# Ledger of designs, part 4: VHH binders against Bark storage protein B (BSP)

Target 1, 288 residues: Bark storage protein B (BSP), of Populus deltoides (Eastern poplar) (Eastern cottonwood) (q09117)
Amino acid sequence: AHLRLGLVFTSDNNERALQDSGLYSPDSEDSSVDIAGRRFHSGTLNGSSIVYVKTGSHSVNMATTLQILLARFSIHGVIYFGNAGSLDKKTMVPGDVSVPQAVAFTGVCNWKKFRSEKGKLVFGDFNYPENGENLLGTVEYEKIKMFSPSEAPKEVFWLPITKSWYNAATEALKDMKLRKCYSDECLPGEPKVVFGSKSSTSDFYVRNKAYGDFLNDNFDAKTADTTSASVALTSLSNEKLFVVFQGVSNVAGETSSNSRVSYLASYNAFLAATKFINSIPTPRLACE
Key: E = the ipSAE of ESMFold2; O = the ipSAE of OpenDDE; V2 = 0.75 times the mean of E and O plus 0.25 times the DockQ between their complexes.

## First folded at step 1 (VHH)

Design b06 (framework vhh_7d4b_2)
Fold by ESMFold2-Fast, scan of step 1:
Structure b06 (fold): chain B 288 residues (1-288), chain A 122 residues (1-122)
Amino acid sequence: as target 1 above (288 residues)
Amino acid sequence: QVQLVESGGGVVQPGRSLRLSCAASGFTFSNYWMGWYRQAPGKQRELVASISGSGGSTNYADSVKGRFTISRDNSKNTMYLQMNSLKPEDTAVYYCAAHDFYTSEWGDYDYWGQGTQVTVSS
């Protein structure tokens, strides 16, 4: 069959990076289809056959859109690019691109009885995920049940990126030069690709330094977003290859917004995704 | 937490000057494009001038070019509008605005001040 790569992202800013690149060419004058209010575009990205779609943020929008993509199109594998916040400025800063090795849902928990004593919930005063006790309440992080066609359902916390595609991305993006400036505004340092990190996904934005530090200290998570674990769970459940590229747009707790850096982060993540896509063989029609 | 506070407005005769200031707090000032909008009674808001985060780029409405100068002091989290050769047509409420350049439409600012009245009359 005519297999394509699925390219997914969440926001207008991510789509703007793709459009600004000039690398996308539609297959025909009318090479899109609307499903459930989402527009799926069929074409080529610098010569590689893809279907791309803007999903919207947060776990449900990503999972729903990605399942439609995988059910309605002949997709070889899934490439996600998007934005994330850094949880450790010693390892990565705004403008960098994270290529995680594993992602997890960190927003799913069992919140047990809060005792009658008033007080604070202290993160880190618990054991994950088996036993967690806070003197004033218990917060226990939950594993996610993963279904697939080939095996019995299993409970997982860390969702691994496809090893072969993670390795291919590491090879394709070694020594990659990322964009530092847009117009007269430049990043303070040289942006870089960071490999092998762990990433956290929740349906809330991690802007609080204390919680960001907690995720780094207790889960060794280096980035936080609202979508990557949904990409992982949906792809793994469908037994599809996948890889994630995260452009770092902020550091948890340091700033609420920097539009130029957010755009550069989106663009750098897009550049990384494109270089990866062009590094792997994709099926071509016999006449091409 | 985010605040933009305008000052420097007032009543002035034609041909005179005013300097508006906008004090910003609660966000990383140097990361935002800043702008001055104005709105006269019964009219829509219009962009008067804007300045990039670094101060390296400025834009002006045709009606104010050569008369108004926008500037900023990132060390003081303050933006200014120097208004020279004021005309009755410049009478309006002037609003300070902060713009997320890449995520918002160009005419759609993320944060707005409450405005300061400028009246140019005899």
Scores: ipSAE 0.000, ipTM 0.090, lowest interface PAE 22.2, mean pLDDT 82

Design b07 (framework vhh_7d4b_2)
Fold by ESMFold2-Fast, scan of step 1:
Structure b07 (fold): chain B 288 residues (1-288), chain A 121 residues (1-121)
Amino acid sequence: as target 1 above (288 residues)
Amino acid sequence: QVQLVESGGGVVQPGRSLRLSCAASGFTFDDYAMGWYRQAPGKQRELVASISWSGGSTNYADSVKGRFTISRDNSKNTMYLQMNSLKPEDTAVYYCATETYYSDTWVYEYWGQGTQVTVSS
């Protein structure tokens, strides 16, 4: 067994960013293993010993894959990089990288307001909007129960990023230059790293501007994705260090059809993750 | 316009070698990761080998690992596949391609027309 960093991401764009960088070198023996249909890759990233895996999107794929990683490999800590949508165009735009301080599940809720006194649901009871009712205002957001070896199970909403790793990322990336152009297509402004935001995870894509604004206004969430809170919950449950890097690929409520901007967001998130990895002490595979 | 042109295919006896070339034009070649794919009669197209944009990392299918070597020359906009110890099972049409990029519903993917490799006893 080797003590190494776990590098996780969801999509082909994320994997292509890793491959395109030329920084990954597979181990000479046993460089990959398939577990439950998922391929785990053992190697080095710019000299640092890692295991990486493409998890697939949405909370269950991430949680299941990450638990396999943590159970089957000797992992020091988890670095996630991936894509997210911006919920606040004034603070971040496509190409930027968000380093959140906390993440939460915003897709686990109770829809408890019922307009019918008879207790029988009919289609019209849930039409939105009717008589000026805002059905989103009737949703109650649930905490998630978190299990860990060192504590009794507890209810949590905000899942904090590991303080030491969040602080290390803030210091390592504060003056970082991100990639602006890909194949002659360039972002309109200089991309930047944004620290200290909160992020929303749900199993649906936040494409609606009104809902995005609701998350920003009520939770102070600046990004939305389908995976970051699963990374947090699974890592915290296993008492593992972790950090999240989100490349902004779209803005909630705006058309996103540009695969190059999505790829560039993936690449910038990967660059941020790599710079963080290079800034912390890591185990080495090379001589072992 | 984007163009990928394969060459170097042919008919060989088992145990021999072939070198495939893929000449690229119409895009910035050194910005793209590249791969070799193959399709045998009655089978699905499969990835054989891939190489990063810089040439710094390579990946191989288990069936060809240790026998095939992928490389690229960015100054010539050309990618290569050196195929050693060829087996009848390697008989297929070989395609060069750029790596696929996704943006939810959008895909960028460029393919060559393919070159036939036949390994027969």
Scores: ipSAE 0.000, ipTM 0.117, lowest interface PAE 17.8, mean pLDDT 82

Design b08 (framework vhh_7d4b_2)
Fold by ESMFold2-Fast, scan of step 1:
Structure b08 (fold): chain B 288 residues (1-288), chain A 124 residues (1-124)
Amino acid sequence: as target 1 above (288 residues)
Amino acid sequence: QVQLVESGGGVVQPGRSLRLSCAASGFTFSSYSMGWYRQAPGKQRELVASISYSGSNTNYADSVKGRFTISRDNSKNTMYLQMNSLKPEDTAVYYCAAETRVYSGTWITEYDYWGQGTQVTVSS
């Protein structure tokens, strides 16, 4: 009789990293449970009791799947691992793992006008995707409303990672060795874990350098993804502990990462999540 | 299953008028910004005119301002280009396009859907 940890991720690459590790063992008494087309797996990860699920990409898939997990299983807290893009190549490069201290939705906004000379787009000024006037100064970023059982609804922008779990992650992952090579392809430098960053979440991919620079300069965001703030909002709304591990797979404004670098990013995020999971005390039901 | 079908092209003498139509199906027409592009032989495709989803905002290339008028009828899922005072340099294949735009993210403009094109020839 113990509480389990919820392990969530979005993609086939993330699931492949878990499977390739050989660290997951299904429970002898539990089979996978299918709910709303999603498969929930109960077992152990390197000795720690978990339920894991592949959620699908973007905010709605994550929120829906995570709410099912929290409503149908006895979950102590939520661990997310996945991929992200770097918004600052001086702090993070592909292969690194970001452990953010706070995440925010940057895709919830009001578009007030166009930035062209006369308030409209100018013909011929945009060369897809890299050229053109930066329209971001016309966007008003909105707070979102957060509901929880123990306090009145409130408007929030930054969603903080659980302080105790963030601190536990910094201790567990200090001096952690990450994977540098997959097959015969190796990263140019030693990958590292970066703590204390802020992360941007939107339902679009940040591949434009001007937008990436804007997020870094104005929000001090170091990474961008499509899911982390959805993990945060859903966990906070349920008053559950949570932590986020982001494997850096690309840099905003640079060429897209190849499949091996993307896999290494997934694998390194998985390694960080696993080390964290194995470092925290096993949660227990009070009287069972 | 998105379809854009252009009509109204043809051969005309300089100074004459033509009206192009674009019939749209398979998507929520009233939610999309629409545009007309043209491409002359051996030249790059260029945007001629655009219209917002509501029809309240229009934009024109400098070469056609005062001569061309873009409009739409959301009840008929149709966009139009009225071309007046046609010149030989207006000779091109004209394409209907439905544009999706993401201004707060990674892409400034993108055209998701294209028609097959309709030929406009202005010759003496």
Scores: ipSAE 0.000, ipTM 0.100, lowest interface PAE 19.7, mean pLDDT 81

Design b09 (framework vhh_7d4b_2)
Fold by ESMFold2-Fast, scan of step 1:
Structure b09 (fold): chain B 288 residues (1-288), chain A 121 residues (1-121)
Amino acid sequence: as target 1 above (288 residues)
Amino acid sequence: QVQLVESGGGVVQPGRSLRLSCAASGSIFSIYAMGWYRQAPGKQRELVASITSGGSTYNYADSVKGRFTISRDNSKNTMYLQMNSLKPEDTAVYYCAAPYEDWRGYSYDYWGQGTQVTVSS
């Protein structure tokens, strides 16, 4: 059997970027299969053999879909593209593409009291409880237990992107020109690819500036999404190569992104993923 | 693939100050925190202080709170420990350490070679 690259993304908006590119060609009219309500498409992307699937957002949808992909298809490695929020406007702004070197779950926590039973959240304002001080104690971020075929289970916080694929992406995408305009609407600056950042994944959206600042200042996280660490954990657990491309669609704590900026972010992430896919060697036979 | 090199140790009298430095090199992008440990003669190695890659302090040992300050200079990939009001019980070999996670997500600790701090009259 031939090895393919797995291309995963979460939303209709991400799929629209792929479709609008005109770069995908299905192997045949019947080259898709439906598994657990998800449609897996076999074809080529600018000449490279892939299987792509729209996973749905948040950690469980991504993990479940990616595990089906890896269990049912001969996949050499996983390429994710999608949207993320910037946690540092000085580093990246809407339209940019982040290629992180590591991702972590920042939504898995133990809530503990301070030594005196008193404490305050340092994450900024909470709207619950609506009255009084938010004296909720100490929040401790937890490591995730990772299982893999080759080694005993371990607890890990930062989930590293595959070193060889991260390095290949850095070389393939250096000085890459991204799309600035969609019809008559243009980004205020030239979008760029940003390498080597860390990314935060949670099942809640980071729309609060104080919490975004906390993640940047304390974890050196430059982007936040609901998906990337789930891609990482599932890929690492299956001992599969993987890489993540995040189109920046908003800045945490600023007004929500408009739909055209979000589409440009999706499109630029797709362009980065495609250029990376075209840069790696043709996959070899799966039985090797 | 990560190397940590300590400097700044020495012999001082009680009440004096020392500043330790730890320079990190190699694949530093997998490092999310760094810390100082010490080991006194006949005692177990203990954590003195730790700092995240973003510069926020995570922890100080109770015995050094108010006397020691940990800091970073990200432009130099260097971590510092400012040690004030030194006491004889601070005498130890001080080690720079960093947790490291490889491409598989496995956690390791990288250690420096250590630098001797002696507080005596």
Scores: ipSAE 0.000, ipTM 0.116, lowest interface PAE 17.5, mean pLDDT 81

Design b10 (framework vhh_7d4b_2)
Fold by ESMFold2-Fast, scan of step 1:
Structure b10 (fold): chain B 288 residues (1-288), chain A 122 residues (1-122)
Amino acid sequence: as target 1 above (288 residues)
Amino acid sequence: QVQLVESGGGVVQPGRSLRLSCAASGFTFSSYGMGWYRQAPGKQRELVASIWYEGSNKNYADSVKGRFTISRDNSKNTMYLQMNSLKPEDTAVYYCARGEYDFLTGYEFDYWGQGTQVTVSS
């Protein structure tokens, strides 16, 4: 009986990094399966058995695709790689890879009636986590309800990465050398893997510097994306191991990232994911 | 200096085909994404098709999907738009554009050519 690792990502850009690597080998000419308009590819990545799928952007596309993967294939655990924006240029810059320890939805909120006092805006505290202000004074961040087979439903905000896989990633990627140049574009410094950060997921892109600063200052979030918390919630709800690798493609509030840097970020995230995948034991059924 | 020169436009009857070409100079063509915009009289300029600098990641406006095909030849510094099954509503000035694709923001175009007229008349 074979268990595989699930490799998920959102975009053609991410898929191109996988294809350009030359590390993927399909099991056969007929090893892909179409389910609900999504194509699932069974093969090996540098010798490790995987199923990969391109999910599409936004939290719902990720969740629905990942649930299909987990329901229709024998998956030991989920590895996500993709792009993210940095919320703290002092911690992470384009080309770096973030390996977060926890992720949260920051787009699930109650938008309450505006309050004003003597002609001035009065900003209120956010509901969860404790302390801080939102930019409008009327946004209350919400916990999400998580269901799983073995536990009673619970309300959660921070979704922790699987501890054993987070620790394995930290060990496997220690002192990892990432790609610095692609085409005519080279990063100004040496890209690095950054561990232990927290990440923000919403279905809008965090392009506004003030909001990015708010997320960093009040949630201690170092990256923002549209998918990581959806990976986490779906994986935890199915009691599956998972880990997230985010290639930093831009800084929130900056006017530019170029296509070469975005591809390089995708490629570095892919390299990190691959090194992790090749570092863990081959998944096997206990009765084998 | 960045220069983009379009060719291949003209007057054709509905249902026919045209192939537009864009010759690029003044920059490293293989390092940039490219696109085709069009602007009809009284309409806003719209992105018709785009292509990544390696020839992958092709995108099309819904109005042209299945009819138009974008391609590029980096050895010749040239981009193409094959336009099949032309309709009167495809009548517009077509502009070659240089841009960069960002996963988070989509295409961001910074230079356009002078344009080539395509007229589809009954």
Scores: ipSAE 0.000, ipTM 0.127, lowest interface PAE 18.0, mean pLDDT 83

Design b11 (framework vhh_7d4b_2; at its last look DockQ between E and O 0.60; V2 from the best seeds 0.00; counts 0 for: pae E 18.1 > 2)
Fold by OpenDDE, look of step 2:
Structure b11 (fold): chain B 288 residues (1-288), chain A 122 residues (1-122)
Amino acid sequence: as target 1 above (288 residues)
Amino acid sequence: QVQLVESGGGVVQPGRSLRLSCAASGFTFSTYAMGWYRQAPGKQRELVASISGSGGETNYADSVKGRFTISRDNSKNTMYLQMNSLKPEDTAVYYCAKDYLEYSWSHGMDVWGQGTQVTVSS
């Protein structure tokens, strides 16, 4: 018997991508388990043994679901695919797939009292038409406490993707062709896989250009979503390998992409994840 | 080629201080977080302290907190570990390490120095 890979995503569109691909085959007609309101599916993705679960949006849903997955199933590693917004349209556009090297919770903050010590994000700097004071004051970003079996808890900001898997993804997805069209709608350019980026995760989705730019400028974040950092934190806390694939669905500050583009992003992220999954060996289960 | 070279190790009595240095070359030093690790005989390698690329963030093992200080001079491509109030249990080979990222802690170390011996004994 082989260990399984955990495949986690958030949305119906992500699940639809998996289903529409025709690459998933359940182990049996009754190969799903309901736990805490989540449905876990055991099967194969293009021949690779997986358990997948739709977690819903935001960090707590992802973290709790993923922890259940890891606790109840024999999981070797975790693969995330989902949607994200671009914080830099020069590097990533809708339809592209980002494979970040690190992710961080950028929503973990100390919201400072008005006219107190200044945090890194100063709301008054973003006043329109003139900068000045703002009753919202400032926000200081905080590190999070990370727990792991092998060492004492520690404070961290960036959560790195598993290096070996990142490198493997880079190799496996080299020159990968993504889908350019869905139905009668096509992307204006050829979508691509982008490596090496950093990603922002918060429980608020970044649609504001000013804040997007702020994240890009100050943290070098190129994408924003609501769950990637939860995948990272949970995986690391359980000493599991993990990798993140983000389909870019929109650009912060711009009009939201239509449903077709959003789905295309999901599908491309899924394709990337699938190709990666098929490229890595799965270890055998240890004998009891 | 990325290279890390430790120095400053030695034999000291309990309660004394040592200052370790790590000279880095072959990469943009300020871009990467760095760390000190140690390995005592028969024990696993453990994180002692880490520092972000800019030096603005530091992290310490509980066992050395308040006694050790990690710092860096990016203009000299050098990282330091000031070790005060040394104890016999601090005896180990100390390793300098380069992180894969600028703001990562311990999970991203990809380059190691040769190590420097620190011995604390009466």
Scores: ipSAE 0.000, ipTM 0.239, lowest interface PAE 13.8, mean pLDDT 90
Fold by ESMFold2, look of step 2:
Structure b11 (fold): chain B 288 residues (1-288), chain A 122 residues (1-122)
Amino acid sequence: as target 1 above (288 residues)
Amino acid sequence: QVQLVESGGGVVQPGRSLRLSCAASGFTFSTYAMGWYRQAPGKQRELVASISGSGGETNYADSVKGRFTISRDNSKNTMYLQMNSLKPEDTAVYYCAKDYLEYSWSHGMDVWGQGTQVTVSS
């Protein structure tokens, strides 16, 4: 028996992209199992053996579901796809796919006492009371402790994508064609795959341009989502290979994308993930 | 293009000190984490110490904690290892290594120096 690939995503839109593709075939009529309220599907995606699961939104749902996947199934590595917002429209616009090199939790903060000079993000324009002294003060970003079986717990900020899989993705997705139109909605330009970025994960959506600019300026983050760092943390803690594909659905500070552009983002991320999955072999279980 | 050059190795008596240097070129030094590794004959290469791109975060192997200090000078593109209270067990070839990923502590090192020998004996 071969190890399978784990394909994880959060939303109905992500699942619809997979289903609409017609590329998924279940192993049998009994190939789904429910664990902790989530349905795990065993089958093939365009010929490659996978287990996929829709996890639900945000980092806690992803981490919980992914840990179940890794504990209960024989998984070679983890592929995530989902939507993200661009923090730098010169680099990425809606419809593009980002393949980051690293992701980080940027919502883990120490809210400093009033008048502290130690924080990095200073609340100003939206202070309370009205235009007075900044009583909200500032936050200092914190690292998170990562546990793994082969090392003592360590504090981490940037969580690196698996280098071998990142490199494989750059080869497999070279010159890839992405979808430009859905129904009567077309992207203004040709969508592309962008490699080498860093990505911000937090439990809030970054639609505010000023905060998006702060993340870009201070962390060189090009995208923001609510999930990717939880995929990285859980995969690294279980010492599994992983890669992240982000479909850009909006630009921070610009009008939110409509449902058609949001679906295009999901579909393009799915296309990239599928192309990658089909480009790598599935190894046999080494312990057998 | 990327190069790491170690220096400062030598033969020293137990209890003495040495300072290793790693001169880096061909990349933006300040944005990459760096590490010192060592390899004794017949053993696998092991991490000795590591340091973030900014220099604000360090990590040490248990066997060297309190005796070795890693540092960097980003204006000179140089990383250092101050080795105090040296023991015969510290005898090894010491390697400088560069993290493959900017702004992060490493998943793995992708560029290595040629190594410098440290020998601790009477």
Scores: ipSAE 0.000, ipTM 0.161, lowest interface PAE 18.1, mean pLDDT 85
Fold by ESMFold2-Fast, scan of step 1:
Structure b11 (fold): chain B 288 residues (1-288), chain A 122 residues (1-122)
Amino acid sequence: as target 1 above (288 residues)
Amino acid sequence: QVQLVESGGGVVQPGRSLRLSCAASGFTFSTYAMGWYRQAPGKQRELVASISGSGGETNYADSVKGRFTISRDNSKNTMYLQMNSLKPEDTAVYYCAKDYLEYSWSHGMDVWGQGTQVTVSS
């Protein structure tokens, strides 16, 4: 059998970047398979054999779709590309691509103490404790239990990107030129690839600057999204190689990005993923 | 040094064929989309055909569909345009061009060849 790379993303904008690239060629036969309402596409991306699927947003859709991919196809490893928000505009801005070294769930929490007014939970008043306690409530981040075939279950917070693939991406994408303009809309600076960051995943969007600053200051997280830690957990649980490419579409606490900047972020993440895919050798099963 | 060098142009009678070649150097040829453009006297430069970096996907102007075939040999760093059933209105200077971004197609061209003249006359 030929071993393929799994290419996963969440949105129509991400799929449009792949389609607009003109680099995807569907297989001449059996080019798509529908499983549980999801369409898996088999083909080549600039000559490299892949299966790609659009997963839908947020952690559960990603985990469910990726598990189907890994269970039903012969996948060597998983490449994710998508959009993320920057938590530190000094390190990355819209249009840039982040290649994180580790990702974590920051939406799995215990409420140790709770204060609410008419059913509303308020975050962000961290400087007003009463007798050493937060008057608005106390939230504790949780490690998650990770299962895998070769190891006893363990509690983890940071989920590391596969070291060999992270290193290969760093080498392949060094000095990569990214897309600056879409039609008449151009980024103010030259977009760049940023390596070695940590990323925050939750099923809520990080739009508040104070919370974004908290994640940056306390966890050294530079980007936030709704899917990357789900890619990491599912891949690690299946003992599969994986790597994540995040196109920065906004900055936490600033006005929402326009649609062209969001498209450029998707497109640049796709360019990075494709260069990585074409840079690694894909093994064939020799004894089929 | 990034450069593109065209060859294969000439003068032919209507209904004949020509094969244009574009030899590329100074960049990773297989990762860039390429295209053939032409400019006829008194007209704007127009896209004739384009090809993805792998060669798996091609695009053609309506005026040349069924007559022209674009191809590439990534092992030789060369792109081709096979031009069949040539018509007088195909008379133009033909340019090969490279997309400015790796792994991108249908975006701006940053490197152009010098051009090769194709003349179709009775």
Scores: ipSAE 0.072, ipTM 0.547, lowest interface PAE 6.6, mean pLDDT 86
ESMFold2 (binder alone), look of step 2: mean pLDDT 87; pTM 0.882

Design b12 (framework vhh_7d4b_2)
Fold by ESMFold2-Fast, scan of step 1:
Structure b12 (fold): chain B 288 residues (1-288), chain A 121 residues (1-121)
Amino acid sequence: as target 1 above (288 residues)
Amino acid sequence: QVQLVESGGGVVQPGRSLRLSCAASGFTFSDYAMGWYRQAPGKQRELVASISYSGGSTNYADSVKGRFTISRDNSKNTMYLQMNSLKPEDTAVYYCAREVYYESSGWPDYWGQGTQVTVSS
């Protein structure tokens, strides 16, 4: 039997990139199924059998949709592509694709009471005044409890991408050429695939430079999004292989790029995911 | 460098049991699915059993289902194959293998040297 790859993403821009590519072909029969208001599409992506679904943004939409996918379809592994913000413009800029080695929830916190009973939390200007205490330093980042069929529940912070699939992605995508231009808008440099970074997931967008710098400096996180750790936790909890491709659409703390650059980021992430999917061998049985 | 070392093979009579072990080194064992393959004289190498990276999912060839049990101990970097109710047709060299994909049997990227299992009266 041919097992399918699960392809998940959150946004209309991600879906538009898939549709605009012309690489997706729906199955001739039973090409979609609606479950809990979500539409799951069965077909081929440049010849490889997949099921894809648009999940919506943020951790809960991703986790619930992915669990439905894994429970209702025969999926041998999960490929996520989507958009992320760069936390370090020296390593990656809009248009680039990040293939992280590990992801973590950075929005699960125990907010410590300040020494003063009247302590305040300030985002954005948390080091103002100049010699003031960094109020984010009073936040204790928590591990999350992970459940799986074969193991006692355990607490984890960093969620590793499947090593074999991460290695396959680095091999498949080495020297990959990404799209530089869309509708007369061109990126200033050649976009590239960046491997081995760490990524942060929270249910708020990291648009503040000071917080982005904090994540880079203290967690060595190079990208931020609202979904990757949910992909990781759900996949690991179901003991499924998974890999993440993030198209960089903005730099934390800088004005968001125009819609064409955001689309290029989505499209480049899609191209990387597709090249990876097409690099996975079709399962076969030994002839007796 | 990746090394897989099998042990526990031997000569047994039909109906007896053997437990094979595979000691892994040179990689993060808990990140990979693993499998046991066998090759009988004059036949092609075939998958016997495989196990996911966490140990939560296993699959077996029809010929051994209900008789063999695959397991792993990630803390010891070791995989096992418990072989019960052995039959003469189980006679083969048994190979430990690292699988690239957890549900894609037949895609090993590294092999052990093999351990002989002989079932005879």
Scores: ipSAE 0.000, ipTM 0.101, lowest interface PAE 20.6, mean pLDDT 83

